# Designs tried in a protein design chat: miniprotein binders against a7ua95r516to809. Part 83

Target 1, 294 residues: a7ua95r516to809
Amino acid sequence: ASLSLLSISDLVPDLQFIFFWMSNAIEILYFIQQKSPAYMQTIELMDDKAGSKESLLSATISANEEAMTILEEVIMYTFQQCVYYITKTLYVVLPGLLDCNPFGTEPSSEQCRRAAGVCVCAVCVMPEAVRRVVSVFQTTSDLLQQYQVHSEIQSQMFAYLFFFTNVSLFNQLIDKGPARGWFQRSRVLQIQASVKILLDWAKGAGHNHLAQKFFAKFCSTVTILASPPQQLSQMSWKALCAEHPSLKPVQLHRILTQYQLMAELGPLPIWQPSSEDEAYIYRTVDLLESFENH
Below, E stands for the ipSAE of ESMFold2; O stands for the ipSAE of OpenDDE; V2 stands for 0.75 times the mean of E and O plus 0.25 times the DockQ between their complexes.

## First folded at step 6 (miniprotein)

Design dd7 (at its last look DockQ between E and O 0.88; V2 from the best seeds 0.00; counts 0 for: SAP 74.472 > 70)
Fold by OpenDDE base, look of step 6:
Structure dd7 (fold): chain B 294 residues (1-294), chain A 95 residues (1-95)
Amino acid sequence: as target 1 above (294 residues)
Amino acid sequence: SLRKRAEELIRKAQELLEKVEELIREAEEKGAPEEVEELLKLAEELAQAAKFLARLAEIALERGDPELARLLLEAAKILLDLAEALIKEAERLLE
């Protein structure tokens, strides 16, 4: 109950500190890495008058390695904390994306940071459910930029967030979709449009490749479900596997079976799994995605 | 306590920084080799970094994250120990 009230805005003050620690740890780590050779060279060039040169060098190397190890641990710790808090907010807002009708007229948000009044920016004109999801990602992006976090860490952060989002949306769609009517063509088209808005945002934010990679499974599912019966019924199992390699055989089989039921299609021999895949379509343990496989 | 440790490390870092400043002046007066100045400069940088890490640890404690504070203090301690070792070597070279 209390988690449903948690917004990303409420977490910003805490996240700011975490990002601050992470950014500074990275900076200090980089500093040590860059200066370490200079330390060693300075010691090596010293006269060995007291026979302590080797011991000092050894101690310096050991100290640097240990410090770097601890700083890496700090970075990992802070990274995990960020992910933990951000994913909690995503968990709350993601279900709304599947129920969103992006074709409806919704009022623009007055909460645009860029305008004191009615803003017509791309984010403000988004459906509320989509805007809430995008707001989480945008806030994350803004914080990463504000604290000048290294680009590699930024990429890893978004990779994980996109992964989490894909798993969450995919699992919800597969598990609850039939019961909630999300497999109906009209609803699928709404979902497809909503996801497109999210992907367009990711593209604009410079994360197009990551978004395409990590949303592949959900996008493939939506694409199949959005396909007209006339078109999809002409595609063989093998062709569908080739076109949607992100889907496991059991997942594809489930999607097609549900599609068949929804579209009131009779048995389609062309969708029959290959002999090689026949054993895999019954692996129900592989049907839903795991959050642990990242 | 972690707080006391943080305060101690900040104090120690400041002491080392003052020591470095003193030794730089001595090195200049004696016309010491460039290597001595380089060692002292490195020690200063390490002490500054350690001091900063210890301050971050204080902030972590204020925010209720003792685990992060512990890690930061451990790193700060290592850097201070290294700075101290470099200072000792510089002192030896100035004798």
Scores: ipSAE 0.242, ipTM 0.683, lowest interface PAE 1.4, mean pLDDT 88
Fold by ESMFold2, look of step 6:
Formats: C-alpha cells, structure tokens, sequence
Structure dd7 (fold): chain B 294 residues (1-294), chain A 95 residues (1-95)
C-alpha cells in the first residue's frame, strides 16, 4: 500500500534480512583475510613433484582477491539498502521535532534548570515527536547489535544517519521557518530542548563524537537563535563566523535577519558582513544543504 | 537461472564435503603427511562457506533481490572451485 506511511517497526523484518546478509558477508570476508596467509604458506611448503604448486598458488591468490572484492560489493550494497529504508522513515518523523513542545506548559528551559539543578523537562520527559526519532535510532542500534555488525560499519551507519538528520532539520527550519513561526524565541527554546534530548540519546548510545560532528550546522543555528537579543546584537559578524564555522555566509545572514525581525531590533541591519563575505550573503543556491554531500 | 545455479552449487558443496570426510578417513588410515590434513581442512572450510553463501543467495531470491543473489553465487562459485582444486591435490598426495 504505502511505504511513506511505514514506521521503523514495520520495516524491521526487511531490515533483519539485510543486516543478516551484511553481517555474514563481513564474517566470510574476515575468514578469507585472516586465514589466507596461513593457507598460502602451506601450499608454498608442499612437495611439488607434479608441478601443481605454482598453479594452485596462482588459483588461491586469484580466488581470494576475487571473493574479497565481491564480498565488499555485497557489504556496500546491503549498507546502501539499510540507509535507504531507515532515512525514508527518518524523513517522515523529523519535521515533528520542530513543532513539538517538550515542556508542556513550561517553555523556558533556563527557568526549569534553575529550579531543578538540571533541566528535568528537557531530559526526563520525551515528547512523542522526539520519541519517534529516537525510536528509529534505537531500533537501528538494536539491529546492528543483534546481528553483531562490525563496529566500524555501525559507526559509519550512525555518521550517515546523523548527517541526514542535520540536513533535514536545518533545511526545514530555514525553508519553512518563517511560515511556521519556528524563528519565534519560545519555539527556538523548545527546539533546543528537543535537540538536547537527541544528543543525550546519542551520548548514552556511544555516538557522542559522531553527533557533535554531524549536528554542528543545526546546533549552531539553534544556538544563535536562542541567544538573548542584547548579547547577540553586540557580537560582530566576524565573531559570529568564527564561533559558527559550519554556517555559510548566506546561511548565517539569513539566520541573523530572521533573528533581528523576531527580536524587533529595527529595520537597519545590525550585523555587517566583511567585504570578503559580502559577495556570498545573497547566494540563495547555497542556502539549503544537499542530502547528496559526497 | 539463478535458482538453478544456487541449487547446483549447494549440491556440489555437499558432494565435496562428503569427499573431504572420506579423504580424512583415508589419510588417517595411511598415516598421511600433515600437508594433506591441512589441505583437507581448508577445502572443508571453503566448501562450507560456499554452501552458506549459496543458501544466502536462495534467501535473496525468495525476497526478490536477484542482484544480491548473483553476487553471493559468484563468491560461492569461486570458493567452491578453490575447494575442489585443494581436494584434487590432497587426493594426489594420498596416492
């Protein structure tokens, strides 16, 4: 009927087969890599009265190289299939993070933190929209562990999933933010709290370094938008570029323009781009990120 | 067809595994050189791996992924041909 409506739970049976193929291809590849030197040595030490040693050695070298190449293709093929299915699910659930309220009726995370010592509303309560995203990540982690997929492949999987998440959230915020009211200060604080919950999940799952690396653009955007107006208006363009190197000039300029509008700081631009950056702040083609960053 | 190839590789793998079992018994009876046992152990491992790859390919065909099945059968064929070559050498050494 419709794959665009499937949850990650609906895809688990198909993902189980794909991880099964991938993990077993990795195992056989490892067998060939680990054992082949010893077997080659055995052939080299054989008595060669019939002259068969040279042909057997050549056949063994050729077979090992060909089999390893094919198994690497299987691993990459199955990895790409997993990524396709998982990111299709992520694409459907990620926009909800920008619309949810993780505080219920308490939108100020700073006040909640002061009262509790840690932000209980942001950390201990997971709204449904955040739970949907975490469910995709957690299900993926559980499957990778269930099938004992090599840790390097697991890291590559989450690197891509976090990259995809960052691009999806950033593009949605920049593109739809004005119409959806996502640049309003109260909404930005809600978004910041929701992202904190995701980052906490990533840390607890052992992927903190990947999340810090691949969420940089979206996190920079939210950090700027959450800043108090009087503090931000005193920062120079150069200082903001230095603190947020993941943002392109057109992206930073757009974020600051929306910030100035929402904070009612008047019609005249506050942040003057350097002469070097002035040519780039109007490049609308560079505003949104590509999912095809290869 | 790919289904036919998978079935043929599985049958050949089983035949080679049975032959390895028989050659191991013969090697023990004759007190064969250590190299014969080493070749037979490698051939057994390769034939088992090839059989398993062919089984994985059958599952891929059942799930409608003939490209994955083709790759798995290619790897299986390569390992099985190597296993057969090693078995022939072991037979020569037992004579």
Amino acid sequence: as target 1 above (294 residues)
Amino acid sequence: SLRKRAEELIRKAQELLEKVEELIREAEEKGAPEEVEELLKLAEELAQAAKFLARLAEIALERGDPELARLLLEAAKILLDLAEALIKEAERLLE
Scores: ipSAE 0.694, ipTM 0.914, lowest interface PAE 0.8, mean pLDDT 84
Fold by ESMFold2-Fast, scan of step 6:
Structure dd7 (fold): chain B 294 residues (1-294), chain A 95 residues (1-95)
Amino acid sequence: as target 1 above (294 residues)
Amino acid sequence: SLRKRAEELIRKAQELLEKVEELIREAEEKGAPEEVEELLKLAEELAQAAKFLARLAEIALERGDPELARLLLEAAKILLDLAEALIKEAERLLE
């Protein structure tokens, strides 16, 4: 019941007002920034009959700087509110992505046409869990476009949303994965396919570079876990560290340990960490990622 | 109250906009330097921006966000005070 209240559709009316305020504050900020040099020059070129020209220039500079600072606070305030509500919704829907099966998704009767007793699907059916996540990103994109938010702010928004999604999925997989069976090979392949749908959406939306940057950790994790045992067992610890620089030693070791356990590759680890990394493998406080921007 | 401050800023902005229109006509009639008209146009733009911000603050108050309204009103006041200073300078130049 509570989960239904966290649907992105339930938040759209509130988000529309927040984007409205943000967009208008950005417009006024850029208006002041763009016209400021011309305004200063106009004042500088005036006759100084009353001796007030220097005072007026100083007042104009100070007022423009103070107004821009406060407008930046308005933009950050509204940006943070959007991020808060959108990520709260994402947090609820993201775990479903780890349980869904894109390979076994059954097409709805409305999406299939039958001919001679054979069902033919004209378009691919997306798992509902993946569709919920994509819907959050698409709704955000639609609102940014509707209110004509500058591309720089749009990029910052999706950078954070992709960062949040990556951290949430990584933390859920690492922390809950063993108990939930998410490290089983068949489940990992399903997760990999689901993540590809998100990455494909990001590419289509013009955010491919941001998605590649901010999904690196989770993509590395899924790539390792999806590797066939015969291929992964041929790689050294050093080679895996080099191929997956986004992973901390403790994170890589946890992933490999779970993979080894699920694949039943023997009682001892095949992958030997370096002596320097060994000290950090036991630091559980560094295992999970922080949601704070750095 | 924040609501009263928003109403006062909108009223003041409207008064300044009317004053700018009057002063532009006076500047044209007196053959004032082009810089006087440019100064008044700057004041007009700032007063319009201030009025707009104060209206956004009213919407924020109606939606239950007094913190956002406070920030918007602070920005509006800064721009409006600057517009008034520019108008006073234009008046001095027209004397």
Scores: ipSAE 0.667, ipTM 0.903, lowest interface PAE 1.0, mean pLDDT 82
ESMFold2 (binder alone), look of step 6: mean pLDDT 91; pTM 0.908

Design dd8 (at its last look DockQ between E and O 0.01; V2 from the best seeds 0.00; counts 0 for: pae E 2.1 > 1.5, other shape alone 7.296 > 2.5, SAP 72.546 > 70, placed apart)
Fold by ESMFold2, look of step 6:
Structure dd8 (fold): chain B 294 residues (1-294), chain A 95 residues (1-95)
Amino acid sequence: as target 1 above (294 residues)
Amino acid sequence: SLRKRAEELIRKAQELLEKVEELIREAEEKGAPEEVEELLKEAEELAQLAKRLARLALIALERGDPELARLLLEAAKILLDLAEMLIKEAERLLE
């Protein structure tokens, strides 16, 4: 579909066909891999009266290898198509996490709000912006399970989706945060709570290890920004680097600069970069993350 | 067109499967060695997979994905050519 598709539910028909093709390609690839030794054994045990045994063995090996190579291309192509559709939806809904208020002020529908604090639908207790992101992840998980996609492919899919989410949220926060007021204390605490809901979903879905790995940069950023001033002002640059190894020096420097502005702190000698890092804190080319690395 | 290629591969797969059935019957009547029947069984499996891949390619074309269809048809042709080679070897062994 076009870039104008905004909802994961609108993409489900296309995703169903893509997962159908992917699952079939995986099944056929597996069958060939498992049967190839048996095919060759049958030929090797043949009585070679016609003298064609060597030619048939060579043809069998070549055909199986070529077919498996093409099926691997199909699997990669369909995987990339799934990623394309899903990340297009994520790109649209992720910025809302930075603007929403998860602290109990906005049920998703009038029916849930009027239920006097009793909600029949679990999704109705989430902020709408968080629900939209969770819906993308949950729909993806449901489709992968429906089509019995191999668990390693499922893990690769969520590794990339979490990587994409991390890069998108981090870049948006760093790039647009000052203009959007996202570094204000109350907004940082709201962002932290929203991210916790996503991490809880990932843990419940069996993806905790992937989420911990691939959300690390954004989570470190929010953890620093949410820290009380009396606690953070006592941590040296070296200590902060050790606590948050996912952050590059230029990134940590920028985060601390924004923290100083919002907490109305003057320059702190304890936050002066180490000699080794001082050369890197002004490398603005390294400030934002690339969607190509994961 | 890719649709015509898919339909040709499906037709060829069906022809090879019919040939396999005939040869299995002939091998049983002649009391042929076990190797002949195993070659024919393997050819049958490959032709069925090729037909399945060609049908998936038709679905990909209906959804407007000719690149996926082309890949599926390439795999289908490779498996079908191997199936045909196995059938020819089985025929040679039957006389």
Scores: ipSAE 0.346, ipTM 0.788, lowest interface PAE 2.1, mean pLDDT 84
Fold by OpenDDE base, look of step 6:
Structure dd8 (fold): chain B 294 residues (1-294), chain A 95 residues (1-95)
Amino acid sequence: as target 1 above (294 residues)
Amino acid sequence: SLRKRAEELIRKAQELLEKVEELIREAEEKGAPEEVEELLKEAEELAQLAKRLARLALIALERGDPELARLLLEAAKILLDLAEMLIKEAERLLE
């Protein structure tokens, strides 16, 4: 099945099943962890009928340890499966944030699932390209809430999804941006607005800190590219490094070089890397972000 | 109902956004001052819709529905962000 046709709506039944098992496994694990000490104490307080107490205690400990191990494996597996399916849907819709006019009226049939009509939600007023991305995150959030998944697992899920989104968007922008005209100021302003809407959604969903942390690199890139030439040309390399600490020297240098070409600016001595950073700007291996470093 | 009024405002916002898309495309192709002026008008209309949604949010709070108020404020904020973007784009097209 071509990944291009997979909407988050098509995955909801499968995701519901996975989230159901994940939530149940977590609840059972916590139940065992909380009740095990009480059961052990109860067995310890039982009359020692001819050595059966130690055997029963040992058997109970072993059974609980085995059960907990199995439950942990189920939790890990179901978590990974959720991430896998959700990231596949993100992979399909994320390019739209860069390529598409945020105002594009592609009739996506993906109305807010909450209402058969115009829902009174933020998602219903979002541009289509943004709405498709936010719909993935919102569906994830709704499923996590529906199945009452533990808050820590929810945070880990969103941390990974934001990480994935940032890496994907950043790498696409750096690699393909110059060739596709994504460094043009008009396009950058559209991307900036789309990212702002996404960040505002994340804030409203209670994930502000995670969003700020994991989108920092992409946001820094977009902020630099959105800056007027008159303003950016007055900022030194050191000032830009200080303002955008999430960017590696090689990344900042690449962004500035492409900006210079796009804006038809002559060489700017003020953007020259420091002597300390000069060796690092040639580390092309560090230019793109890795999906493995999470 | 308060919800029906909000839905109507959101529908109007969607219609405006569709119009804005067409205007941006035309402005990029023609670069005409008239299209830029129309973009500014649409930005103002979006801002007006945002204001109306914010007012409905206040009414929702007064009625003891903080969840509806939150949703309306979030929608209003998005419309303001879009309006700001349109203004910036219009300014760029005038340069």
Scores: ipSAE 0.255, ipTM 0.697, lowest interface PAE 1.9, mean pLDDT 87
Fold by ESMFold2-Fast, scan of step 6:
Structure dd8 (fold): chain B 294 residues (1-294), chain A 95 residues (1-95)
Amino acid sequence: as target 1 above (294 residues)
Amino acid sequence: SLRKRAEELIRKAQELLEKVEELIREAEEKGAPEEVEELLKEAEELAQLAKRLARLALIALERGDPELARLLLEAAKILLDLAEMLIKEAERLLE
């Protein structure tokens, strides 16, 4: 069953045009950057009055700077449009990731089982919800490659998509997790396995360092919730903060408090900041991450 | 009208490209310094890029994106103005 309210396949024609715009703008920007020194040198080598040469040189510098600025705006505009459409699709498919069970999925056919070393078999065993997320990332990668978008722009695109995914999953887990049962150990292990499939895809696509960087907060959260209660109860507040630097103290405290309640560790271990300087009392909304970069 | 502006920029780019071809021939006939032909070749490249950006703006308008079209036309105008400046300087050196 591949039904969803939004399909990445439905966006491909529109995304192809946006990537086309972006690719053209990048190519033209690159041309100007590469040719500008030659233009400047040609002007400087001309035999004429110094005043005439200086005026042309100044005008050329100004024109190059203005053209590059506008082309950068075009690149940024088209980049933002791609991100907007892709993240809208991710927003629809990401919640399913927290409810799926990757441990229950196994190859039904002998062909898929014998192809275990090939990506085809991984697709066969992948939960539908995870497959939908991977399809969004794979389609993005395919379009970036089709239009020969520079690797730096590709990295920026996936940095943002991983950041968005991380924030979305983290916010859902913190806000809805307790009520949905997602803090139960069996559910956390399912979530961890699903996230590992996404991380493995990123590694295969050459984006391992970006995935490690931008999934850090959600991965830390899942790691804590998957940790044995005995291990966590032996750690000091300072040690927990040091091991999970991607989490704000208030976020870490919220996670540990919910985990404590779910794990029923007996009398509550006090995982508290050692001083008043370490923590503030926040409303629930202050625990959530922002989607806007600044 | 952004469409009319795009069409005007394409027309101007084509006129400048034709002018460059005439001036390159004139430079060869007069035995002008290499720098003159380099300026004209640079102007040709800039005029071609401006024409491309203006054409892309027309497609953006057809797809319902006037903001993208506006940005593309601004870039095209700047490149075209630079091409015209290089052509005028080449003409001056040929006089």
Scores: ipSAE 0.245, ipTM 0.740, lowest interface PAE 3.4, mean pLDDT 78
ESMFold2 (binder alone), look of step 6: mean pLDDT 91; pTM 0.912

Design dd9
Fold by ESMFold2-Fast, scan of step 6:
Structure dd9 (fold): chain B 294 residues (1-294), chain A 95 residues (1-95)
Amino acid sequence: as target 1 above (294 residues)
Amino acid sequence: SLRKRAEELIRKAQELLEKVEELIREAEEKGAPEEVEELLKEAEELAQAAKFLARLALIALERGDPELARLLLKAAKILLDFAERLIKEAERLLE
């Protein structure tokens, strides 16, 4: 009776093997890189007849280069497999982030407030949907630490995971947000709070720089939607574009147009692009982001 | 068969490791130059690495990943061939 089809816990045994393979391939690559000069020096110090010594040195260089190339392929393959399985799990849990309420009313919290007249509850309960996403990131971090994967590769992995998360959340919000009510102010504030929990986790895990970089598009979108309409109406189209450089013009226009409809702002002349910008927006740029980073 | 290749490479690595142990004892008995022991130690490390990669290939096959198994076996073969060349050179120097 398992209700978890793509739980991160279900993938841990498979991920452990892949991380083990990747870690060992990296260590063997480092071994070859470190030992190759010593091998060449040992060969050079041998008093060998002309030709034999040179042949062994040439063979060593060729074997070293070929081995390094294949080990790099193993590392790339295992890295891609890890990213694939982890992002597949993220894809399932991420939509829940847009529907959860970190400010939810709980009977115990309401009872505490009523009884005391003031609630000074020091315990912040993370929504289950947010906890599931954090669990995927934490499990990934734990596995990277367990198998002593080099920090540079760890950073590259979290860069990919944050990129995927950002694109997934952004596309869900833009494509389905208006119909799902996610552009309503109360819902936007809930989304903003949930995202802050993820960013706080990333900061605590030592990935603040990566999180700031790779969540920029989704964070810009949420910031706009959480902004009072009066503040946005004071900005020109050019100023809005300059403040949110991570958003394509077509994306920014879509966000502002949908926000106007949900917030009942009426016509917004100040958010209108020029005729030239409109021609560009209409013909040259896709609204949704691609998951491929080529 | 990838499984048969992996088993063959593990067996060959084990044979080379036993050969290295024998040659180290022979080098010490004959008072051979330090360079001979350095070659044999490097060959030992390469053979151990090759054996490990070949064992990982068997695990990859059991998990249903023959593509990873092929890459691991190619790496193991290269390291093992190099270990064998170092062992032959050490044997030549012990003559």
Scores: ipSAE 0.100, ipTM 0.602, lowest interface PAE 4.5, mean pLDDT 77

Design ee1
Fold by ESMFold2-Fast, scan of step 6:
Structure ee1 (fold): chain B 294 residues (1-294), chain A 80 residues (1-80)
Amino acid sequence: as target 1 above (294 residues)
Amino acid sequence: NEMLRLQFRIAEILYNIAVLLFNMGDTEEAIELLELVLEAAKIIYELVKKTGNEEAMRLAQELIEKVTKAIEEMKQRLAS
């Protein structure tokens, strides 16, 4: 936990205090929401209705509304700051995930035999690049737990972190993949194994639903690229669109074109776009994902 | 700096609400709110101490003293 904390603290020394401010603001907001009706009730029960009571009530409402507004701004600001610094760290470590080999870091046969094939062997096989990404997610989870941040806010934070990770990985694979050899079957299987480690971590942390939702595009891409040729060639364009609704026509077409080249399939397209999608496979502006879009 | 300004402003507003609660006879509620303000002020002090912001450290220390005194006075009223 200490080593994981250092990974983020190197970039943002005060990140833990930003989490504290966010948590504190949420607690105070909750306190005011719970107590505000009682304040109003107490003032309402006062005998003096001439001027003092109305002035006190008006002042209390104004102070309460100002505090609520400021607290909401603080919660939004601190949430955005946490997300900014965490994603800045992720941006540095994510590229390594596409280049690592989880199968090449396996412990020796003797180590696995002595450990009786238990989960400790799996821990030892995790590539450093994958460990760094998992460490960022784990440190975030630890900080949210340490400062007792409400589960709803925790879910929103991991939703955005998974969204950011998905967009980053997808864009890098699509844009740089051909030059880096990432579309080769052996490399795709390595990427799939690395992503599974991230998804397994998310499931263990209680974020399975968020991971399934926000990693959909990258997972669809890797799933298609990892498909055996005989299986994928039996699927129509319409069937692929139905199975992978997160992919835009231009994205699906680019993925299938790369697959066809790497699998050494014929030069002619096997997958013909539906008439509705024919124009959209040429929309290059929709190829890469935006970090700002949902 | 923007975050620091907002935190001090929130602390002031909450202090005023706590005083209002105390005057309305909700002493336990007032103490509870001031305890939250005190926790926040202590964390602000540690953060600004690390950054070397002398003015902010002074303001945070003043806030800690003010809130601590208010809590003591309110607790004395409960004891009576």
Scores: ipSAE 0.013, ipTM 0.410, lowest interface PAE 7.1, mean pLDDT 76

Design ee10
Fold by ESMFold2-Fast, scan of step 6:
Structure ee10 (fold): chain B 294 residues (1-294), chain A 82 residues (1-82)
Amino acid sequence: as target 1 above (294 residues)
Amino acid sequence: DPKEMVELLLRIAEILLEIARLALEMGDFEEAIELAKLAIEAIQIAMELAEKSGNPEVREKLEEILRKAEEILKRAEEELKK
């Protein structure tokens, strides 16, 4: 290849630097929070009277409050920068997950078993595309461990990374899926199996609850698309909405429309939206997910 | 202890400038500007507190860090124009 691609390993030195300063800012913030009351009390006990003592106390209080505000902004900024660079790397590698095949041979319904909307295969291999995504998550976990970042901050980091991954995969599947053939049953089963590998990694890393929460939309989508025609035809619109509450009416309608086209189910839809949902089906602005809302 | 607060503000400014420098190298000029401005604010607060508390010996350190902050700010603003 003549073009260079960014890998997570290329970002490690920069990420280490950002994590280092985030950790330092957190430590300084803690130090100020613990010692500020003692400093102010010491000043209050001074013999100096009138404006000179009041001026010093007032200045110290103001300086403390501004320092706290600045440190909070630094901590937030460094956290956001880590997330930004990690997600930028994820965005490059995520589309590969939708095109890879974790099965040695073409999958069948008998070969793939479902658990919580995810396939479990009798024989699976981790495709290179999936390994690239897992590598990003693993490197992030390793860096958080190296800098002894508190578990709460680690959870917030992975919550956002899973949120980002879910939105990215969902948007790419909905937007590009028809042209790429990703709505074909065999392709959906491959996608579901690949996602299972990511979810299994998250479980092993101690993030199972976060992964289940933040992958709900994409998991619902592949679960519907992987369903046999005879099973889906027995479900009403209301029943599908109830089983897949993470999907907006316009999203569910798009998914079902693509399913009907790929399965060649006929000219009229089996699933009829409610009167309330009908208005939302025509709101294309609600079709794709926003990275700014979770 | 006002002297210890001034030292903490100096460390805050140093952290902000290191991150601003990283943002500048990464091409994140708008963030580099914001961080450099926050560093200048921290330095100005430290200078005011140091003067009021009778701690003039840190003035040279504060002026040095201020010059570095202003240099990063200027560089980021120039890059943003390109």
Scores: ipSAE 0.029, ipTM 0.559, lowest interface PAE 4.2, mean pLDDT 77

Design ee2
Fold by ESMFold2-Fast, scan of step 6:
Structure ee2 (fold): chain B 294 residues (1-294), chain A 81 residues (1-81)
Amino acid sequence: as target 1 above (294 residues)
Amino acid sequence: SLEDMVRLLARIFEILIEIARLLYEMGKPEEALRLAHLAFDAIEIAFRLAEEAKNPELLKLVQELFKKAYELLREIDEKIR
């Protein structure tokens, strides 16, 4: 079934049901954790004249362990299903963020109306492509809040969604950027402004820490590419590695090579890799990021 | 009490069956089948505890839930084949 052609709003009824049962599974797990000591104490206080106390206690312990294992698997499974459907939708809309211009676009009135309950002003300044991405995150946030999903699970959900977004955007920029002209300074500044709108939404939604952590690689890439030549040419390889620790040597080398080409700077000795990193700048297998979070 | 534990496991069972049915309807029969098997594990424990509690109402509840799960498992299994 082609979920990639469905808008996030088309998936809401199915997602509502999955979030509802995930929330219920979490509540039941919490209930078992709170009630287990009372059940065990009740059995312990029983008179063992019938000779069945040990069997009953053993059965109760086994039942508690099995129930908790089953509930944890249900929570994991429903979480994975939500992530699957949401990230499939994100994957379709994310490339548009690299190709839009936030400096000359006025948003549609319909999209401002949809965000009326939360951060209307942020939506009003968004390009359509950025608004589609924000809509996916906002719908996810609304569903998690509607079904009172535990804050820890909400944080894990957005951690993964931001991780996925970061990998998708970074890979698109590095792989297709040269052919698409995305490394041109004017385009990089547009990308930076679009990403800022997305990060501002995350801050408004209470996820600033997660956004800072999981967007680090893409943000580092855009920050370097958006740096003025006068500033960037004064920074050594070691200084850039220290300021952008999320970037692998091959990734930083590729970014600097593209910057050098676009700014017509020629090779700079200050950007020569350290002796420790020199062997790693040619590891092409490490250039693009994996979607697997191990 | 044991009776409360059986009722709790029965509720867990009901939730697992509802989620399995949703996954099946969404075109995910392998995932639905896995969840249905987990539901059977829960009901086996509930059955054992209901026997220890010697409560006829709880035994009847567990038996009714087992029938519902078996019907769903059979339906899903037929589709996968």
Scores: ipSAE 0.015, ipTM 0.413, lowest interface PAE 5.9, mean pLDDT 77

